# Ledger of designs, part 32: VH-VL binders against Large ribosomal subunit protein uL3c (RPL3)

Target 1, 266 residues: Large ribosomal subunit protein uL3c (RPL3), of Bigelowiella natans (Pedinomonas minutissima) (Chlorarachnion sp. (q7xyp4)
Amino acid sequence: AAAARASSSALVALPGGRMIEVPHMTKDYRDVKVCSRQRKWEIREHMRDPIKMGLMGTKAGMTTYYDDEGIAHPVTVIALEAGNVVTQVKTKETDGYDAVQLAYKETRDRTIPWPERQHLRKHGNVKAMKHLKEFKIADVSEFTPGQQLKAEELFEVGDLVDVSGTSSGKGFQGSIRRWGMKRGPMSHGSKSHRQHGSIGCSATPSRVYKGLKMAGRMGNERKTVKKLPVMMVNDEEKYIVVRGSVPGKKGTIVELRPTKIVGKHC
Short names: E, the ipSAE of ESMFold2; O, the ipSAE of OpenDDE; V2, 0.75 times the mean of E and O plus 0.25 times the DockQ between their complexes.

## First folded at step 18 (VH-VL; framework fv_zigakibart)

Design w3 (from u6 with light chain S31Y; at its last look DockQ between E and O 0.01; V2 from the best seeds 0.00; counts 0 for: pae E 16.5 > 2, placed apart)
Fold by ESMFold2, look of step 18:
Structure w3 (fold): chain C 266 residues (1-266), chain A 119 residues (1-119), chain B 107 residues (1-107)
Amino acid sequence: as target 1 above (266 residues)
Amino acid sequence: QVQLVQSGAEVKKPGASVKVSCKASGYTFTDYYMHWVRQAPGQGLEWMGYINPSGGYTKYNEKFKGKATMTSDTSASTAYMELSSLRSDDTAVYYCARGEIYEGYFDYWGQGTTVTVSS
Amino acid sequence: DIVMTQSPSTLSASVGDRVTITCKASQSIDYYVAWYQQKPGKAPKLLISDASSLQSGVPSRFSGSGSGTEFTLTISSLQPDDFATYFCQQYDESPYTFGQGTKLEIK
């Protein structure tokens, strides 16, 4: 299957108002197989264990392209705003597990809490960033605090990624609906003050308060969409394009991670 | 029009190395994978691996890692497979075979190169 | 590794007969099966790809079918040129593997 015809292209606005042209996705649209067996096989060869590093981005918008048969294929443009700088590197020896903490989306010092600003200063002297997130990976030896990550060094066209973010919320729906929710995962609860990637969560209330009915928020839960092909990577214009939809609305901060499990299906 | 022409038969002693060539013509060499398949006398077929001539990426069947080394010369439209530390059980016919990018079957095959390891 | 088991290992038949060769995979491989014909001293020749897609230049008396774990190659009316060894091959996952072969002989 080939990509959509390049003669009809759509502009997508990045944060800050820059417009990009989707046709820059590949050099030859027919070379990028969508949900093809061989493309998935090639990805399996490059993305097999061990777990590799990912990136953060901002959902900029969606557009469509049409394959040779006229079938629409939605793609999502993910902007790479200022950031993706390594802060803390954790190892099994120092912290009991291997991880790289990444800072994303530069902001002014006054917009983040003082403890977070000091954390950034301590770990690589990183500029004030809105989001911090850990990426658990197999080999942290290549990463140092203060290191700027480049998407073109981490991802190539055709790679499969898992994209995580918050789902679109329905807003507050009142107390009665919350009482019907299942108990189970440690991570459900109120998260209205969370910065994506930099703020942890506590699941303790769901364990400690078993049987307690509380008002809360429906929606705005973290979701991961798995096995999305990378259609384009461009560090100069600061975007990545993936096939399919990603969690959240325009402006949602997302995490791109290499797919851990590679199957033969789309 | 597609042709894969392999180098001639080789007789080698144990411990030697051999490099089999596969010259492609009739198509754009870098648009297809080149696979290697062996067939021991009276036996079935075994896939050994492939090379992507565009960029030189290789994938080996784990059975042949360390035994086989696959390379290509895009200016000569030629793929190579080198077998090292030959043993008598490496005696076989070795085929190069073209596979489409994005497919895993082989539509054109070389004539085969007989490698005999004895004495 | 996915094991491809062919049956029968040897098949005797006469010109004009309809023959069927079966290939069973050790796990589901969808339709990712190719069939090859090999004559003595020659390289294999691709007959069928994707379980049922006939290759250009292959006579229409050859056909393939199957999905999942069981696949068949059928020759509707044998010709003298069809006496050879036939192999199935899976390409669902690496390493690609072949069946052991079915030798089709004159009865």
Scores: ipSAE 0.000, ipTM 0.377, lowest interface PAE 16.5, mean pLDDT 75
Fold by OpenDDE, look of step 18:
Structure w3 (fold): chain C 266 residues (1-266), chain A 119 residues (1-119), chain B 107 residues (1-107)
Amino acid sequence: as target 1 above (266 residues)
Amino acid sequence: QVQLVQSGAEVKKPGASVKVSCKASGYTFTDYYMHWVRQAPGQGLEWMGYINPSGGYTKYNEKFKGKATMTSDTSASTAYMELSSLRSDDTAVYYCARGEIYEGYFDYWGQGTTVTVSS
Amino acid sequence: DIVMTQSPSTLSASVGDRVTITCKASQSIDYYVAWYQQKPGKAPKLLISDASSLQSGVPSRFSGSGSGTEFTLTISSLQPDDFATYFCQQYDESPYTFGQGTKLEIK
């Protein structure tokens, strides 16, 4: 959070080109305690019951919202496209674990393989969807194939969510950018300003260990940002707003999962 | 040709239960939702809820929760609606209606089943 | 619940007349409106979906228009077979609700 100009609303483009106006921070969000790190929040006093289920969404973009005190908060708008329908309920008895499978982002039948299409029809009578994801939850009894999940029923303002997605691809990057390694001296005759440096010892083990941090492809990996507070939930306009950044570029799919909280601390 | 054929008229006493059937033909039964709509004599239409025959998920109008129970038999391509604790104000024509998944309009209707509740 | 207010409740018209029925929603429902025709002792028949999409087999004299909160069903030239009760229905939000109906009778 940072002090900024007072602003009552922000405009964000959703998938399909629809623009939404998101109001400034509500009172419900303001009562969320902020820990030392901006991404870590204490759970609200009313958050006694854990979130039961997650959702999939599409990253619409980031914007800044201001609270009544003029404090700026970076937020990500996550669009809820067609989907978030239960396709399959897995149980310990049938599959060895409890989980709910969701389908997300409607697509044409011809764009998905026939087996997948049949799966969607057989289990949940769901239209062709582009994405299938499983959510492991403690109690699957409340979910039935074909059930349309609603964000407002699952999430409330102030809830903490873990948002997972595929991070933006950055291509082949050097060790400094990829791993945060320090530069060499820029002066005093240095010829190793951005070089990696030592990669191991000659005698023992006389090899480079697997997994040694080096230059390479950066991004395009599954990442999870944890403990993001939900700022707004709107099923009518089909979006969720969370504080902070989420993995991926605009248009990428993200998974909103209940935050795993041990105790009530950040 | 899509057809929805409902069971015959029923006359019940207050407090009794009735189960109405709707047999579907001419299409894949599991590809569509089955909705139920009632119409009291001289009154408008009221949406009661729907069932997804594939998986059995149901959604009810709050007004009819506890009153109506929707089920389906895929093997028979038949949807059922059971009304419990019948009252005089439950007297109506009950329709089953086909709806595409995620769509809330009804393209094909059954002929209706008249349920009369009388002492 | 979304309330659909249909007007008029009764409409008397003659064959060949242009007839318009209006349905007003209590809130914006985009284009998620359907129109039905119901004859006495018969089930409703879907005429129009998505406010303006004419169903297969429905005569072209039927048309629907509107968005947001106001919707209209128009019969360009009334035919003898058109005398019936008409209902609007919203399916933007559950529970789905119907208008109270418009009885179209012969003048």
Scores: ipSAE 0.000, ipTM 0.494, lowest interface PAE 11.0, mean pLDDT 85
ESMFold2 (binder alone), look of step 18: mean pLDDT 94; pTM 0.959

Design w4 (from u6 with heavy chain E103Y; at its last look DockQ between E and O 0.01; V2 from the best seeds 0.00; counts 0 for: pae E 16.6 > 2, placed apart)
Fold by OpenDDE, look of step 18:
Structure w4 (fold): chain C 266 residues (1-266), chain A 119 residues (1-119), chain B 107 residues (1-107)
Amino acid sequence: as target 1 above (266 residues)
Amino acid sequence: QVQLVQSGAEVKKPGASVKVSCKASGYTFTDYYMHWVRQAPGQGLEWMGYINPSGGYTKYNEKFKGKATMTSDTSASTAYMELSSLRSDDTAVYYCARGEIYYGYFDYWGQGTTVTVSS
Amino acid sequence: DIVMTQSPSTLSASVGDRVTITCKASQSIDSYVAWYQQKPGKAPKLLISDASSLQSGVPSRFSGSGSGTEFTLTISSLQPDDFATYFCQQYDESPYTFGQGTKLEIK
């Protein structure tokens, strides 16, 4: 539950400077229930066949939307720029696995390497695109190189998606911030307020194990936020809205993938 | 110079099939989509669908699904449209038209192929 | 499907006249409109794309304007070669659809 406020709409800036106005949350949102954990959702009333394919998008930003009851929901607007065109279909027979490769974010021909350009031309007659990503799916038979995917055909309100992207870089961080370690005492003569502490044993193994959590670079790594409900899909304005936050800063590329649901529970 | 040259006029009986060809020249065949547009006598223009010669992806107008089949031969720089189960109302001039990727307007047109369906 | 309503269906004009043809879309389609000229027995010829972009080789007397749901094709000074049928076309959403056409005939 969030604070109840009356707001008729929210404004969000899309890539390129275009502003969109997003209305109140529809009643369809109410069909998605939260499980025991905040980021776990169950579709109750809007059950449909699983999503068949994912999309790439650009994180436009976050905003707050209100439902009919005035409850505030944090949402992320993901812009759908030019792209999401099938460039290659991989099959078990040809490549050893089933996947669909998408191209995303149109760019100039000169900005991509010649081999990549030729790849785009050869397989799907696709314009120069900045990003290529593969989506592993169960059935690739419905996809053909050159096919333009549309969000409204793939996603509906209430669908659950896994959103992947590169998280925001935070630079070199201490162990407290990076790993959530507790600090030492602040009083009683303590001199180890934010120090890492022990990093291992002296006799055995007489070394620091690889992978020991320590201070270091934080962020700028691939992260996936799972089971985010789709709140809005608009192909006309070229955006999709999901509840919650997604990895990365504004302008970063994200991947929307079907959520893997096991069983009846989140 | 971009040219689209279509096959000649066809006269068919009801129930028959016809295959119209469109030979492209003056540009790279695989760089553009090939659209098909129909025009019945004295009527307006109807978009039928398109094919991406590179990869062979097709998109059809729902009205013509099952009626029209679009194919292409890259080696011959030729697009084909086959009409099946012809009826009298299929009598029309059929045009191939070049379209740019992601844009649905047509900058170059074939001369048209008249298909007449009569008993 | 998006319906393109073109008006008028027939227009009689004289050489030198200013002629305006309108096309209304059933929904907002931004500027994704093209205009074509078709002469009897010939294929359509693209005149304007993106509502206002004049194609190469098309006389400057042709102009297009509009956005959203209303679009216009204007011929500033009609020439003898301009008597033909004109079509608007939207390509915002599949299936692509055409107006019913405007026959421009000599008065």
Scores: ipSAE 0.013, ipTM 0.533, lowest interface PAE 8.7, mean pLDDT 85
Fold by ESMFold2, look of step 18:
Structure w4 (fold): chain C 266 residues (1-266), chain A 119 residues (1-119), chain B 107 residues (1-107)
Amino acid sequence: as target 1 above (266 residues)
Amino acid sequence: QVQLVQSGAEVKKPGASVKVSCKASGYTFTDYYMHWVRQAPGQGLEWMGYINPSGGYTKYNEKFKGKATMTSDTSASTAYMELSSLRSDDTAVYYCARGEIYYGYFDYWGQGTTVTVSS
Amino acid sequence: DIVMTQSPSTLSASVGDRVTITCKASQSIDSYVAWYQQKPGKAPKLLISDASSLQSGVPSRFSGSGSGTEFTLTISSLQPDDFATYFCQQYDESPYTFGQGTKLEIK
């Protein structure tokens, strides 16, 4: 078909060199745009249902999608590494709230603490996993310990999801050293101010106070990017593609949850 | 060809119940929602609710919550609506109407079932 | 609940006339409006969805327009077969609601 755009694959690398082949998006994926008539209707249907189960994934990288009008749309590939196995199921009756605990990213037994390994054995005899996270959902009755979750059963193309993860660092260590320990032109010029300054003017006291406030941490906090459309779901090749960016750098573990509130404008 | 065939007219006494059927043909029954709309004599249209046959999920207009019960039989491609505790103001024509998943307008309608509640 | 207010309640017109029926929503509903035609003793028939999208098999003399809160159904050249009652319907938010109807009477 010489006239039609065809899907092409792109290699996306995980930390450690593992490569995932993800098809480059075609024009057929453009029908999942946010705030279209069809997407707005689908969002309203999603809001009817109780809070649904989510998944964990690994930020694999970003690529671009060019629509038929030539506009570039950034998308993020989220790898589904080995895991997403139900461990503990909590109910209002047993634990005072409804939640499903999910294990993600298989590892060797010796890399996790013994109490955590025993917890996994107790709850579904799940293999050693690097991450455990609870998902508070409305109905836990469909989930049993040891159950393998599939992304295609939980998410459809066009669903809106909230993606949570640890934000990328902002150079916190470098910022403190470079700005907190000013030895360069600023400091040497300040010594000359004693000869240049007006009578009765001083600005020195605020320097220590300002430095203390600037020393606070930035980044490395859990953040959620809301209302990202799901562009593609593939359990066979183990990835999900969402439109836009997600928190964290390549390799960051992220949590995908269905969006709870979508409003009429979407 | 899509067709919705409803059960015949009913005459009931106050306090009785009635179950209206809507048999679908010409399409995959579980791919579409089935809505129910009523029309009192000489009056406009009033949406009552829907059922999603693929999971049995229902949504009711609050006005009819507790009055109407919507069910379906996937093997028979038939939707049902039961009205309980009938009163004279429940006298109306009741329509089933097909709605596409993700679209809330009704592209095919049943012929209507007249329910008359008379002492 | 979103209230759909149709005007006029009745409309008298001659064959060949251009007629318009207006429907106002109590809040913005984008383009999520459908129009139906109902003849006495029969079920409603879908004419237009998405405010302006004509259904297959509906004569091209029917057209719809509008967005936000105000919508119109237009019949460009009235035919005798167009004697009926017309309803607008919003499907932006549940409960889905209809206008009160417009009876189109041949003068």
Scores: ipSAE 0.000, ipTM 0.389, lowest interface PAE 16.6, mean pLDDT 74
ESMFold2 (binder alone), look of step 18: mean pLDDT 94; pTM 0.960

Design w5 (from u6 with heavy chain K59R K65R; at its last look DockQ between E and O 0.11; V2 from the best seeds 0.00; counts 0 for: pae O 14.3 > 2, placed apart)
Fold by ESMFold2, look of step 18:
Structure w5 (fold): chain C 266 residues (1-266), chain A 119 residues (1-119), chain B 107 residues (1-107)
Amino acid sequence: as target 1 above (266 residues)
Amino acid sequence: QVQLVQSGAEVKKPGASVKVSCKASGYTFTDYYMHWVRQAPGQGLEWMGYINPSGGYTRYNEKFRGKATMTSDTSASTAYMELSSLRSDDTAVYYCARGEIYEGYFDYWGQGTTVTVSS
Amino acid sequence: DIVMTQSPSTLSASVGDRVTITCKASQSIDSYVAWYQQKPGKAPKLLISDASSLQSGVPSRFSGSGSGTEFTLTISSLQPDDFATYFCQQYDESPYTFGQGTKLEIK
């Protein structure tokens, strides 16, 4: 249960409806550093740090933190839904670069195409997940297929993270929305409301004749907010709190990565 | 031949914890998820969650989040479930059950472990 | 959560009878239904998966049917070994859920 001191405006709903209260945070960890010789050196040294692993999460909501001076600071709660499981591990030898693929947010098995399900089975025997995302990192030796990542092992309070949001989007959109094509009959139980009509070939891979309008991407633009301090990490209750705004609306899938750029100036 | 052998019956006081084991044999332990199902006396079956022995990924029925902790030891081909802060309504038979990754039904079951919580 | 409702709760029958146990889901679950037999003091035993697929070693007198929201388990000619409690289970969506059980008793 949330602490009794909290008002309803202090509570944040996680996916599934569970409520949490973000404890009062005593300190603002975000600073804009003045460009000095020591700061220039610090920036150069941070650029040499190896790129470390990140996580995926779901924007759950925002609340307000009031600092010692009474200034309101927004904090964002990022839920950790079922997932954050390592699947494919890529190395320079096998793929020409080092990366870890992460699967996030379990879904019904039938919603995932057979080839993707076989990919998940091959790489760690992983349940069907809605999102697969690659994280390019310096050292992949710590990660094995099927491994579940824990936020408390990857992040500490005070760490700076870059949060990238892609809208919880539709991937490909039906040709109607993108090119203004008329939708099929919807109100009479038609089975093909948003599906593009027949294209002249049935072969796989499918080929499209020149000039034919087709479904393509709409919306779904990546946005990154950089240098957000981690205010809280809680694996038991399945959330992370960062200071500031995070891309997207409630429910947006986000990627948290350790910050590469620590200073704004110089 | 596939076999799941569970640890013996346990009697515990309220507030204690218990760890039930499930030793698998006759198949490749890491190729299948291990599920846990409880049955209170005279009651039906209730799914508690699963573990992927390959890497230790777990998913819990939300009713048991914080109550049950599922782990595995791949070198011993053994799955474990720990129940914490036991109460009298945790008295039940606890089964381990094997499932294929994209199937939520259970083709092989352990014999069951009776956990009794009494003051 | 998907609720599985079995009927009847108790069924009394004689050897040789044909019996049918029904299971209803609170939403469409396609064919993601399994049926189990449980004898007193024993673990459940899988009989049917995918609504109608008979498991290896299960007698052919057991059959399953249904799709969507309504499912049946049929025993075409009861044998003495068939008196037990039967459960349906959905596995379309987590949390996986069981019906309340049907106790099949000898007259």
Scores: ipSAE 0.561, ipTM 0.781, lowest interface PAE 2.1, mean pLDDT 80
Fold by OpenDDE, look of step 18:
Parts: sequence; structure tokens; C-alpha cells
Structure w5 (fold): chain C 266 residues (1-266), chain A 119 residues (1-119), chain B 107 residues (1-107)
Amino acid sequence: as target 1 above (266 residues)
Amino acid sequence: QVQLVQSGAEVKKPGASVKVSCKASGYTFTDYYMHWVRQAPGQGLEWMGYINPSGGYTRYNEKFRGKATMTSDTSASTAYMELSSLRSDDTAVYYCARGEIYEGYFDYWGQGTTVTVSS
Amino acid sequence: DIVMTQSPSTLSASVGDRVTITCKASQSIDSYVAWYQQKPGKAPKLLISDASSLQSGVPSRFSGSGSGTEFTLTISSLQPDDFATYFCQQYDESPYTFGQGTKLEIK
């Protein structure tokens, strides 16, 4: 719970420099509740059928939504650039699994390799796009190559989505920051304030096990934030707003996928 | 040479259905969308929807949802539009028009099919 | 739906005249505008796409300009064959919509 504040709309910059005004949250958001931990959400009584298909987008930035009670909610605006066109439909019969491949972020023909260009032409006769991603879905029959997907047709306010992307690179980090390890004593003669500590036993196994958590590069890896509620969808202005943070810096590509819900609980 | 040849004029009574055909030639039928546009007498142009012959995906103008049904036969390189429950205000010239994938302008048009609905 | 408003609805001009037709969109549509020429009893013919891209085979006297909400079709020197009805069309957002048309008549 946050203190009630006089809420106003917020401005967010989309790719290309266009500014959008983010309005107050609608009552529809009240139909989504957050679980105790890990940004898990549960859709309440207005729950609709599961989302059928995902989209790609560009992280535009974060802002704050205020609800009618003056509660502040952090949200991420995801721009929908040119793309989200079906390029290929894979089926169990042809490829061994069901999936829809989307192309995203239009580009010039010369900027993509010839094989990729031919692929786009062969399967969907779509324009040159920078990104290709597959979305595994249960029913691919509704999708055909060349189909332009629209956010408003796929998403509604209150829907839960898993957002995947490449997390921000943080460089080489110590074990405390990277893995959340605790510090050693700061007093009593301690010289191991931020050191890793023991990394194994001498006799058995006489080695460091693979995968032992140590200092190293942090970030710049694929991460998924699950069960984020959709706050707003606008195909006219080409953006979708989700509650919470998503992986990556502004300008990075993200994937919005239907949340896998097991049971009635988050 | 790209050509779109539509079926002939139709005269129908109210409540009837009509199916207009559009035969495409001179290009790969599945490489382009087929759009349908109508024009009432003395009026402007109205986009009705399109079909992607590659897979059969359709998108309709909401105004014509339930009124128009678009289909295609890739083997015949022919697009079809069926109008149901015809009314007098459905009297118009109906055009098929080719559109590039993902684009919404129309570079080639059929000659048009006049559908007249009269009691 | 996006509304395309053309002006004027009717235009009288003489051969050799410079003619300008304007189309205004109800919202910003970038450059996703096409222009068509339609003669009586004939299907429309695409003249310009992407607001300014002249189609193959279209005379150079035709030109298009504009972005955002205002678009123009210009005929630099009107020829006898140019007397027809002209339509603008947006394809930024579905449903695609046309202007009401501009009838170009001989003065």
C-alpha cells in the first residue's frame, strides 16, 4: 500500500522519440491481485480465456500508474514497432512441434543476410525484419504466414503475461551482488568482509564443482519475469503497458508470452 | 501482366446471397493479399476486408462482419466473396484488389462486379 | 476508424493548370497514404503510395506530399486524360478508409 497522492498522467518516450501519455489506471486493474512473492499475480473473477499468442516488443521505459485510490504502481511501457508478422507456422507434422514464428522490427533488405531474406519470402513473403522468434502455442491453426498480429486482439487489460528478454549487463560482479551472498564479519578482526569463502573440500572431491556460485559476469542473459498483468493495450499508439519491470535496458527487445497458469493460484 | 478478372453482374432479391469471384493471373496468387472494396452508386470506396490466400487468414471491416465471407482457392488462383442476407443498401460495385503482404494499398484492381438488390 | 477528409469535393480546372487536392486524416498516420484515380465505369488506379511514391507508369506530373495528418496530391500540368475522380486512402490502421473523393472536371 502506498500513500494516496494526487495522481497525474505520466509521459513516456517511445522508440523514435514519440512521447505518449500514460493515463491513470482503470478499475480493471483491481481485478488482478498480487501473490506474496516474486511478482506473481492472480486474475480474479473477470478472468477470460488464456492468451493464444505472444508478441515481441521494445522496452520503452518505466513509469508510474496511479489508481483511483492514489496507489502508485510501477509499470513498463513496451513499444510495438513495425513487425509482429507471422513468418512461419510450424506443426507437429512438418517440424515435430507446434509453434508460430514472428518477425519483428522492420529493416532494410540489405541489412539481413540473404538466407534470412529468402526465408522470410518463402514462408510468409514478409518484409525484412531484424528479429525472428518462435512462440510455442497449443493451436496454430488460426495463424498463417503474412498475418499481422495486433496487440488489442491478443491482449486485454488484466491478462497475465510472461515477459522475456536479455537482462542488463552489469559486468564482472562479486559474489555478494551476483548471488546475494552474505558478507563476512565487518569487525572482530575479520579480513573476509566480501570474500567468497570456502569453495569446496580438499580431500573429496579435491576440486571445485562445476556451477559453484562465484564472482563473474552478471546480466546480459535471457531472463523471464512471469505473470505480469497487462495494464493497457493501445494499437493506435503502438504500445502495451505491463505492471512491474521487464528484463533489459530501454530499447531492448522483449517477448510477451502467455503466462502458464497451473491451478487457481499463482 | 497482372490481371484480376471478376465474375459478371448479379441481380438478387432481398434476403438472398451472392458469391463474387475474382480470378488472378500474371503473378503468384499466394504472394499477395486479396482485398475487397465496394462502391455504392455515386458514393465513395469502402474497404471490406482481405484474405491471405496463403493459409486463408481473413480480416474484415467490422461493418461487414457477418455480411461478407471471403474465401480463396489457390489451385484456381481465385478469390471469392460471398454476401449474405442482401439488402437494398448492399447494391454496389464490388472490387477485388491486390495488396502486398503487410501493406494496405492496392496496386491492381478487378474490373468490378455490380450487385443489384431489388425486390 | 480513421476519417479521411478530402478537399475540395469538386474541382474545375483547365488543361495546363496546376491542381492540388488535399486529404486530412483524423489522426496522425505517418506516410501511410495512397492516392487513386478513378474514371467513370472503371476501377480505381493506384497513383501514389506511401504519400509520395509514384507508381510505375504514372506520369511525372503527378506528385504526392505530406506526413502526419495532411496530405496533398498535385498535378503540375493538367492533361485531358486527368479528368477523373481522385481518392486518398489510409492504411495505417484497420479498417482502411478512403476519402470521399474529389471530382476533377473540365472548366
Scores: ipSAE 0.000, ipTM 0.477, lowest interface PAE 14.3, mean pLDDT 85
ESMFold2 (binder alone), look of step 18: mean pLDDT 94; pTM 0.960

